# Miniprotein binders against b1l550, part 3

Target 1, 279 residues: b1l550
Amino acid sequence: MRLPEELLERARDIHSEAPSHRIKLDRVGSFGLKVPVEFKGFLLLAEADVWVSLPEGRRGVDLSRQVEAIYELSNPPKDPFSLCREAAISLLEKLNYADSSGVSIRFDAPLQDGESLKYYGVEISSIASDEIINKIRVEILGMTACPCTAELIRAYKSSEIAATHTQRSLGILEVSTKAEHPDPDKLASIIERAMSSPLRTYTKRPDEGGLVIRSLSNARLAEDVVREMIHLFLEEFGHLPEDTHILAAVRSMESVHMHDIYAERSFSLDEIRKEISSH

## First folded at step 6 (miniprotein)

Design Dn2
Fold by ESMFold2-Fast, scan of step 7:
Structure Dn2 (fold): chain B 279 residues (1-279), chain A 94 residues (1-94)
Amino acid sequence: as target 1 above (279 residues)
Amino acid sequence: GEIRVTVEIEKDGKRIRFEYTFTSPEELEKALKEIERIIRLKGADRVRITVEASSEEEAERLADELRELAERLGYDEIEVTREGNRFTVEAERE
């Protein structure tokens, strides 16, 4: 059903009206859009948010133009990084009253895991104004083993490999930069290498035993994992602009407690280099 | 990073700046294609691309590729400026 177009001549342009209060809004947009993306040869269903800034003198945003911007660029499906940057720019051109725009795209990324696949979480964003800031957040589960309990049991049993509790830990790396988005597979690899061991989608008994022994032999505190993630990040991505901002975090779902352990560090590349060089 | 590319595009006086860092030739080719798409999406009437590399030879080679890109995109006025290992390609059209 479609109402007569003659009504456009009589209807108020609500969006262009003055608001009840002259207050600027930072983000106004369409959230939770479903968009297809192409990632490493896979066609994935991603979830997108698109927004623009709204000046204090304008009541509303043209939401139809926002949806058009991302959907025009998502057919045919393209890589989510280019989609993010290009859609952010398109939003600014289509909505000329905005002084900034942003696009965020979330999906589960496939990662080869022996003969099967495992998945990790990816959220990427591009915010456009007089510059483009690219942000990526990668979350992947790994295994940690408690060194404190390991040491106590080792002392008790005089064993080189002590029994200890293991648990799933969620590793998080978030990067905000003026440069291109870092490769999420490399970020996921950094997180997994910082853990006691990676997790597997499927294992045979011998492989499962090996993974457990590896974890027990490489026991790490959440604090140890965060520091190792930062070290490995600098080794792989130290070439990024000095004003690149990073969040490294671990949430350990402690198997012996009703609560989780959490450790994090936020820093800029310039900041962390000065800290490390002072030692 | 080993190579840094700064892109500044402008349309009707509105300017957007963004950067790339390259560690491989494959990444360079992908970035150049994205730069082209972004310029077209913006409808940019002016572009300014600065390249910095550890070697003058590498920076000059990349600057030449960017000059060719500007020519293919239909820019009429193209100027290339050098300062050590830093090259700037400025292009504009009506």
Scores: ipSAE 0.149, ipTM 0.648, lowest interface PAE 5.6, mean pLDDT 85

Design Dn5
Fold by ESMFold2-Fast, scan of step 7:
Order: structure tokens, then C-alpha cells, then sequence
Structure Dn5 (fold): chain B 279 residues (1-279), chain A 94 residues (1-94)
């Protein structure tokens, strides 16, 4: 059943009416949309949020135009970065009462892991106004080994490879920039290289032994991992605009504790350059 | 190696600015295609694209490609200006 379009001529335009209270809203939109994206040769099902600002004098947002905007740009599927930026711009074009728009897209990214694949988390967004701000957050698991326990056991037994506890650690890099989104595979690589060793989808016994020995020989505190991630980020992405903001963080799921350890640092490229040059 | 591209587009008095910073030729090609799609999508009245590279030759080559893009998009008035390694292509249609 479809109601006659002639009813639109008699119905009030609710969205264009004055609201009960003249208050601006920062984000009004459609959240949890399923969209296909093409990422490095893979067709993935991603989840998207789209929104616009709503001025104090307007009661509502035309939500159907938001869904139309992202749907038109996602068929056929395209890379999530271009989709994110183009959809944010399209929203401002279609909803001209808005001062700003935004799009966020989340998916699990495949990463080659020997003869198999492993996955890491990606969330990207683009916020458009008189400029575009692009954000990306990458999360990937790795392994850390405790250097404190390693040193204690080494001192006790004089072993070259000291026994210590190992655990999964979640590495996080988040970047906000006026430039294009950084390549998430490069961000994931930075995180994994900062860890004691990467994790794998599957290993045979000899390869598993090798990963454990590598981790034990490269023991790192969560604080060490964050500092190394920042160092590696500056080597790879130091060319980004000076007002680029970065969050580097590690959450270590300690195998000897009932709780996690967390370390982080937020900074702008300008801030961190000045800090490093003062030492 | 390092190339910076700043794009400013305007339609009906509303402007939006966005940037690219890249070091590889493949990234450059993708950026140029995205710039074209965004300009077409907006139906922009005016476009200003600034390119800056480590060499004047590279920046000039990119400015020429952007001038050709503006011509293909049907802009009536196209001006290219230079300040050292920085080239600005301004295009507008009547």
C-alpha cells in the first residue's frame, strides 16, 4: 500500500517548521546504515553513520535525503575513503540549511598473513564545513612480553632468554588531518612493528615457537610501545600538515592481572616536533 | 617527492577547502580523479587549486594537468599564477 502523492500538497512540512525551542543541534542523522565498500580488492560490508547540523530555526532534517546521498555514492561500491569524503560534501549540497555534515564508516580490514588473512579494525570519518577534516582510527592486536619479569628471571638464572609473561595488547592510532586519510595498512604496520611481535590467524608449532621467542627477545612495556609507535609514525607521516592531531595508545590485557594496563599520548605534529627538539 | 595540493571550490557563494599530501605517483592519480568527481558533484562556479612540490618543474607539470582538467570541465576563465615552487590554478565559469 502506498498513499497518494497528492497528500503531500495538504500535509504540513514538519521539518521546515519552527521548533518548540530555538536550539541548534550539532549532529542529526541516520546511524547504523549498512553499505558495501571496496577495500584493496575486497568487497566488504561496512557500517556507516551520516549526519548534518540543524539550525535553531528548523524543526527537523530530511533524513531520506541523507540515505539517498550515501546510497547513490555507494552503488557500485567504491573505496571507503572517497565514499566518506564525497558523501560528506554531497550532504551539504543536498541539505543546504546545514552548516556542517559528517560521515563515519567502520569495517574490519583484511591484512595478508602468510597464506591466510587476519583482520584489524578501521573507522574513518570526514566532517565537511568550509573545510574537510578527515579522521582515521586503526586498532590491531599484537603481543607484548614483560621486560621487568624477564630481567628478574634472567638475574636469578642467568638465562639469555628469560622467562616472562606475554599477553595480547591492542594498539591504537587515530589521526585527524586536513589532508587525505592516511593508509590504514601503514598505520597497522606501525602498530605491529612497535609491539614485541605481531599476532597471526594460525601458526604451525615451529612458527608459534618462533613468535614466542621473538616476543621474549623483544620485551616491551606498554609505555615503550606507545613511544615507538609515535617514533615510527613521525618517520612515515611526518609530511602531514603541522596541525594534524594524533592519538597513540596501547591497552595491554595483562596475563598476570585481573585488570588491563593502558598508556596513551595525544599530540599535534607541531607540538611533538617542539618537544623532541628541546631534548 | 612530497607534493601538496590544496583545493578550494565555490558554488552559490559557499566555499569548501580540502588538501592532499602525498609522495607516490599512484596517490597523485587517485587524488586528481577524486578532485574531478568532487568538482562535478558540486557543480562549482569557481575552483582554486594550489600545488606545491619540491621542484618547480614538478609543480608546473601538475599545474598544467589541472589547467587541462579545468578546460575539460568547461570553465571559461582559467588563470595560472606562480610563486616559486607554488602554482595556483584559478578557474571560473560564466
Amino acid sequence: as target 1 above (279 residues)
Amino acid sequence: GEIRVTVEIEKDGKRIRFEYTFTSPEELEKALKEIERIIRMKGADRVRITVEASSEEEAERLADELRELAERLGYDEIEVTREGNRFTVEAERE
Scores: ipSAE 0.374, ipTM 0.774, lowest interface PAE 3.4, mean pLDDT 85

Design Do2
Fold by ESMFold2-Fast, scan of step 6:
Structure Do2 (fold): chain B 279 residues (1-279), chain A 94 residues (1-94)
Amino acid sequence: as target 1 above (279 residues)
Amino acid sequence: GEIRVTVEIEKDGKRIRFEYTFTSPEELEKALKEIERIIRRAGADRVRITVEASSEEEAERLADELRELAERLGYDEIEVTREGNRFTVEAERE
């Protein structure tokens, strides 16, 4: 059923009315939209949120213009970074009462893994006002091995073979910058290289043995992994603006505990460079 | 060498600024296409693009490409200014 358009002439313009309380809202929008994106040769179905700020004197946001903004830019599918930035700008153009807009896009990124693919999590956003701030979060699983238990067992057994517990660990890198989004494959690579070993989707016995031996020979605390991620990040992305903010974190799902171990560090590029150069 | 591009667009008094940093020609080409799409969709009244490169020759070459881009987008008033390895292209519609 479709109501007659003549009703628009008699209906109140609810969104343009004064609200019950004169309070500004930071984010009002359409959340959980499905949008196709093209990522490094793959056509993926991503999930997107779009929003704008709402001034204290306006009751509501025109949600149809928000969906129109991202829909027009997603057909044909394009890379999610350009989609994110272009949609955020388009929202400000279409909704002139807003002083800021934002778009976030989430998807699982494929990564070549021998004969198969593995996947890592990506969430990106662009927030537009008088400037654009781009944010990316990458999460990927790897393996860690405990150096403390390795040393204890070595002493106890006088063994030539290192032995310790291993577990899956989730590595996290989040970057907020005025520059373009960093390449998520490079962020994922940094995380995996900081771990005791990467994880694989498929492996045969000889490969599995090699991965375990690699992990045991490269035992690392969660704290070690975070420090290594920061070191590798600075080597790859030290060219970003000084006010770029980074979060590096590891959540280790400890095989010998009923709980996880977590380590993190947040910093700006300016802050971390001063810290490292002081020693 | 490292190349930095800063884009500032203005329409109806609203101004938005965004940046790019490149080390490869492939990344640059992709960014130039995105910049073109953004400006075209915005219908910007004024555009200011600043290019910085480690090489003066590279920065000048890019500034020329950006000037040509502004011309293709229909800007009537285009000015290019230089300060060392920094070139700024300013374009306005009449």
Scores: ipSAE 0.261, ipTM 0.720, lowest interface PAE 4.6, mean pLDDT 85

Design Do7
Fold by ESMFold2-Fast, scan of step 7:
Structure Do7 (fold): chain B 279 residues (1-279), chain A 94 residues (1-94)
Amino acid sequence: as target 1 above (279 residues)
Amino acid sequence: GEIRVTVEIEKDGKRIRFEYTFTSPEELEKALKEIERIIRRFGADRVRITVEASSEEEAERLADELRELAERLGYDEIEVTREGNRFTVEAERE
């Protein structure tokens, strides 16, 4: 059912009215929108959130303009990074009362894995004000092997095997920068290379044995993985602006415990370089 | 080498600054198309684009390309300024 358009002439403009309390709101928007994106030759279904700041003197936000902004830019499907940045800027142009805008896009990214594909998590955002800040978070599973138990087994005089427990570990890299979003495939690669071994979507017995041997030969604590991720990140992305902020973290789903082990480090490029140079 | 591009756009007193860092010609082409779309969509009255490259020759080539972009977008006043390996293209509509 559609009401007569003539009613718009008599209806109050609720959004531009004064609010009950003069309080600024940081984020007001449309959350959980489904949008198609084109990522490295794949057409993917992503989920998007869009928002703007709301000044203390205005009751509401024009939500329809927010949805129009992202859908207009997503048809035909495009690169999610460009979509994120362009939509954030478009929101500021369309909603002149806003001091800032933001767009967040989440999807599972395909990664070539031999003859198959595996998937890792990607969340990107762009927040626009007088500057644009781009943020990306990449999560991918890998394998870790415990060096402590491996050492105990080597000391155990009846064993010819350097055995230890292995588990899935989730590696996390977040980057916030004034520059464009880093390539998520490179971030995923950094995480996998820092692990004892990557995981596979598909493996046959000989390949599975190889993964286990690789992991056992490269046993690493969660703390070791985080340090290696930071080292590899600096090699690949040390050229980013000095105020770029990074979070590196690992959550190890310990096979011998009912709980997880977690290690993380947050830093700016300026901060970490000074720390490393002092040693 | 690495190329750094900084873009500032302004309309009705509202200014937005954003940056790009490139290591390949394909990345540069994609970013230039995005910059063009953003400027056109925002309806910027003023644009300031600064490019830095590892060589003055490379930076100058990019500055020329950006000047041509400003011309295609219909800016009336375009000025290119140099400081070493840094070139700035400033464009404004009357």
Scores: ipSAE 0.371, ipTM 0.770, lowest interface PAE 3.4, mean pLDDT 85

Design Do8
Fold by ESMFold2-Fast, scan of step 7:
Structure Do8 (fold): chain B 279 residues (1-279), chain A 94 residues (1-94)
Amino acid sequence: as target 1 above (279 residues)
Amino acid sequence: GEIRVTVEIEKDGKRIRFEYTFTSPEELEKALKEIERIIRRTGADRVRITVEASSEEEAERLADELRELAERLGYDEIEVTREGNRFTVEAERE
C-alpha cells in the first residue's frame, strides 16, 4: 500500500524542526550502502558511507537525498575515485545547510597473481568543504622472516640459508592529500616490494619452496619494512603537494609469539624531506 | 613533466577548491572529464581553473583546452590570464 503524497502536507516536517539541544553534529548520513564500481576493468561490489555536517539549529538530515545523490552517480558504475569526489561535491550542492560533506568507499581490489588473482584492501574517501581532501588506505599481506633468529640459528648450526621463523605481515599505506587519490595498485606494489616476499593465492610445491627461500634470504624487521616502504613511496609519489600526509605501518603476526609486532611512521612530505636532507 | 591543475567552483556563494597532479596524458584526459561532470552537475555560477606545467608551451595548450571546455559548458564570460608558466581560465555566467 502506497499512502497518498497529499498526507505529507499534513505531517510535521521533522527534519526542519529545532532540535532538543542546539548542538552541531559533524557527520550525519547513510552508512553501509552497497554500490557497484568499475575498477581496472572489473565490476566490483563496494560499500559506501555518505554524510554531511548538521547545523545546531536543524533537527535532522534529509537522508533520502543522500542516497539519491550516490545512486545517480553510481549508475552506470564508474571508477570509485571519481564516484567518491563527485558524490561529496554533489552532497554539498544538494544539502545547502551543510558546511561539509564526505564519502567513503571500500572494496577488495583484484591484483594479477600468475594464472590467478589475489586481493588487497582499499578504502578511499573525499571530504568536501571549502576544499576537497582525498584519502586512500591500502592494506596487503606479505611475508616477513626474522633476521634475529636467523643469526642465532646460523651461530648454532651453520647453513648456507639460515633457518628462521616466517609469518604473515600486514602492510599499510595511507595517504591524505588535496590532489587526486594515488593509484592503489602502485601503493600495493610498494608494500609488497618492501616485504621479505609477497604472498600468493596459488602455489605448487616448487613455487612454494622458492617463496620461502626468497623470504629467508631477504629477512627484514618490521622496522626495516616501514623504512623501505617510505623510501619507495618517495620515489613513486614525491611529486604530490608538500602538505600531503602519509602513514606507513606494518603489523607482523609473529609465528613464535602470542602477540603481534607493530611499527609505524606518520609524516608530511615537507617534514620527511627536511629530515632526510639534514642527514 | 609534472602538471598541476587547480579548480575553484562557486555556486550560490559557496566555493569549493580541488586540485590534480599528474604526469601522463591519460591521467589528464580522465581529470578533464571529471572536471566537466562536476561543473555540469553543480551548475556553478563561476569557475576558475589554473594550470601549471614545467613548460609554458604545454601550459598554454592545456589552457586553450580548458577555455574550450568552458565554452562547451555555456559560460558567457571567459578570460584567460598568463603569469609565467601558469595559465588561469576564469568563466562566469552573465
Scores: ipSAE 0.285, ipTM 0.737, lowest interface PAE 4.1, mean pLDDT 85

## First folded at step 8 (miniprotein)

Design ba12
Fold by OpenDDE base, look of step 8:
Structure ba12 (fold): chain B 279 residues (1-279), chain A 89 residues (1-89)
Amino acid sequence: as target 1 above (279 residues)
Amino acid sequence: SEFTVEAERNGVRVTITVTRDGEEIRVTVEIEKDGKRIRFLYTFTSPEELEKALKEIERIIRMFGADPEEVKRLIEEARRLAEEILERL
């Protein structure tokens, strides 16, 4: 049942009223929206959160305008990165009482794996105020082989390629920058290359054997993976602003233990360059 | 090398700065409206990325009610400057 529009003229605008307590809020918005995006020729349904700040003198946010802002920009569907940035700015422009806005978009990114598809997780955000900060988090699964067990088995059996336990590992790269979001496929590639081997959606027996051999030949600790991720990141993205912040992490789902191994490093580009140059 | 283009109309001031930083081109956009300032940055190394960025910048500037003809002029000037830098890279 739709209420008569004439009632709107009689009703108080609750959102514009002064609150009982004059307190600014940092984030008020709609979470868990579904928005269509186009990514690498795929039409995807992404999850989105939209928010703005609320000044102390205003009771509520115009939530309908927030939702309208992102959906206007989502038709026709566009790349999620542009959508994120444009929507954040649009929110700030449309809701003039806000001093800051933000958009977050989450989706699974398709990645070609032969004739099949695999995927990696993407979460992006854009926060707009006097400046815009863009954040991207990429997560992709790979495989790691343990070098410690390999060395023990090598010593025991004198094999050129020592058997070892392997496990799935989740690699994470999170980048916060004043520039546009870095290329997610490049980030995913860095993570995969930092691991012992990538995962495959589909393998034939020869391919599977090759994948395992590759993993065994490239046995890496979780610590090795993180360091390699950082190294590869600097090679690919060293041109980003010096104040760009990075989190490189790996969670190894150990196959011989009930717990996971986790390693991370948080750094700015300026910080890590100084660290490396000092050696 | 740093180049700046500016337009002001209807209370909206737009400044686009194109700068070379190593092998990258940086395009900084600043929009000022009603006493508020917004700054955002694009970085690119390819003509394709440049074109994508310029299209986005154009859309963003238009959201603030900037004059479409002035915006077009600014974007073309920014394009020219960026292309000149890319050719020297």
Scores: ipSAE 0.604, ipTM 0.859, lowest interface PAE 0.8, mean pLDDT 90
Fold by ESMFold2, look of step 8:
Structure ba12 (fold): chain B 279 residues (1-279), chain A 89 residues (1-89)
Amino acid sequence: as target 1 above (279 residues)
Amino acid sequence: SEFTVEAERNGVRVTITVTRDGEEIRVTVEIEKDGKRIRFLYTFTSPEELEKALKEIERIIRMFGADPEEVKRLIEEARRLAEEILERL
């Protein structure tokens, strides 16, 4: 049932009133919206959050205008990065009482995996104020092989037989920059290249053997996986603004342990360049 | 080098600055409306990336109610400047 429009003339405008407690809020919005996106030819269902800041003198936010902003831009479905940046700017323009706005979009990105697809996690955000800060987080699973156990086994048998424990590892790259969001496929590639071997959706016995051999030939400590991620990131994205902030991390789900191993490094581009140039 | 193109109409001021940063081109956009200013940038090395960026910039400028004819002029001028730089690379 739709109520008569005449009621708007008689009802209090609750959201524009002053609150009893004049306290600014940093994020007020709608979270968990489902939006369609088109990513590299694929139609995907993404989850979005939208928000604005709320000044201390305003009681509430116009929530329907927030949903309107992203819905209008998402029909027809479009590139999620453009959607994210454009929606953040649209929110700031539409809700002029806010001094900042934000949008986040989460989806699983497809990758070709033989005759099938596999997926990796992507979360992007754009926060708009007098400037725009764009953030992307990519998570992808790969395989790591322990070099310490490999060396112990080699010494035990005095042979060329390479064996060690291998495990699933989650690689993470997170980038915050004033420039456009980096291409998530390039970030995913950096993570996979830093690991011992990729993981596959399915394999047949000869292919599975090949993956294991690759991982044994490319054994790496979790610490060195992170270092390799940073090296490869700088080669591909060293051109980004110097205040760009990066987090590189790996969580290894150790096959012979009851617990995970974790390594990470966060840095800005100017910080890491100074660090490297000192050596 | 640095090239700037500006337009102001309907209470909306738009500035697009095109600069070379090594092997890449940087396009900075500033939009001012009702005393509020927002600034954002794009970096790229190819004509394909340039066209994607310009289309997004045009959509954003139009959100602020800028005059459609002036927006087309701004985008075309920015394209010409950026393409000149890309040809030298």
Scores: ipSAE 0.473, ipTM 0.824, lowest interface PAE 2.6, mean pLDDT 86

Design ca10
Fold by OpenDDE base, look of step 9:
Structure ca10 (fold): chain B 279 residues (1-279), chain A 98 residues (1-98)
Amino acid sequence: as target 1 above (279 residues)
Amino acid sequence: SEEEAERLADELRELAERLGYDEIEVTREGNRFTVEAERNGVRVRITVTRDGEEIRVTVEIEKDGKRIRFEYRFTSPEELEKALKEIERIIRLFLEEE
């Protein structure tokens, strides 16, 4: 049922009214939208959040316009990077009372693993104000082998390959830049290469044995993984703007403990370059 | 090459013309090209700079007292073409009267 247009003309615009309390809000929007995106030849249903700032003098945001803005840009489906940037800018333009806007798009990104697929988690964001900041967060699982236990076992019983405990570890790279979003596949690759070994969707017995041997021969602390991630990131993405901000982190689901081990470093490219050059 | 930067500047000028801008100014300062255009209170400034093998495109749009700035960095022609299409779409968002 549609309300008669005549009734709509008589209704107060509640959103444009002055609020009872004149307080600016940083983010008001719709969270958990589903939008189609095209990524690496796959059509994916992604989750999206859209928001704008709300000035102190306005009671509410026109939420319907926000939703309309992203869906207009989502048909036909496009890459999530362009969608994110264009939607953020569109929100800022269409909602003239907003001084900032933002879009986040989340999905599991397919990654080729031999004849099968594995995946990594990705969140692509753009925040629009006087400048556009592009943010990408990549999360991928890998495997770590503990060097400390390996050393203890080696000391107890001499072996060419020291046994140790292994665990699943989540690697995280988050990049915020005024440039375009970094390539998420490259970020995922950096994380996997920084760990003791990658995970596989499936393994045959010979392949499984090889994967475990590789991990044991490349035992790393969570701290080692984070440092290696940073090193590899600088090699691949050192050309980004100096004010680019990075979070490198690892959450190790330790197999000998009920809790996880976590390590992180937050830095800007200019900061980390100065740090490395001082050594 | 300097020739590639000039070609890009020309492409940006043509883009502005396609978008219906009539007041287009192109300036060159060394390896930096700037295209400025105004239409119906929407001012656009596109700056193209070359840094080694990298081409940087900075877009500034001003409308109704709001300013937005964003940047692209290209190492391939395919990336440039994609960015130019996006820039065109973005500028059109500002030119469309609500």
Scores: ipSAE 0.564, ipTM 0.835, lowest interface PAE 0.9, mean pLDDT 90
Fold by ESMFold2, look of step 9:
Structure ca10 (fold): chain B 279 residues (1-279), chain A 98 residues (1-98)
Amino acid sequence: as target 1 above (279 residues)
Amino acid sequence: SEEEAERLADELRELAERLGYDEIEVTREGNRFTVEAERNGVRVRITVTRDGEEIRVTVEIEKDGKRIRFEYRFTSPEELEKALKEIERIIRLFLEEE
């Protein structure tokens, strides 16, 4: 049943009224939307959140308008980074009572893995006000091999054989910048190159042996992985604005321990350059 | 080079023309190019600076007394073309509201 149009003329516009309590809200929006995106030749179903600020004098947000902003731009499916930035700006234009807007988009990015595919996690956001702040977080699993155990085994037996425990480790790079979002594949590559070895979607016995040998040859502490991620990041993205903020982190599920090992460092580009140049 | 500089100035002018701007000012100060234009109360300023291998693009859009500024930073010409196309789409969002 469709309601008569003249009824809409009689009804109060609840959203434009003043609230009982005049308090500004920072984020009011729709979360968990499903949007199609086109990423490097793949059509993916991403999860999106959209929001705007709500001034103290306005009772509610026009939720249909804000959902419209992202859906209009998502058909036909397009690059998620362009969608994210354009939707954030469109929200400010469509909802002119807001002084800020935001969009986040989450998806699993495909990555070639020999004859197969693997995936890594991507979450991007754009927050628009009098400027735009773009954020990207990339998470990818890799393999690490413990150098402490490797050294103990070598020293204990004076052994020609190498051994240590290996484990899956989650590498994280998160970048906030006033420039465009960094390429997620480059971030994922930085994380994988910093680890002892990449993980594969499947292995045969010769492939498995190669991964183990690489891991043993490149044993690294979680701390070493974080430091290497920072080094590689600076090589690739040193051109970003000096106030770009980065978080580099590793969480290792150590195979012989009952707890995870975690290492992280956050920094701005100008801070880390000063730190490195002082040594 | 002068050929690259001339081409960039033409690209910025063409962008503004495609958006329907007819009062377009393009200026050059060494390695810095600025396009300023206004149409239907939407004022834009696009600045492209080349310093060695680095390319910086700054965009300012103003409508109804509100201003937004954003930027791009990259080292390849392919990224510049992609950025200019995105900038055109963004400005069109402001112009399409009337």
Scores: ipSAE 0.424, ipTM 0.793, lowest interface PAE 3.2, mean pLDDT 84

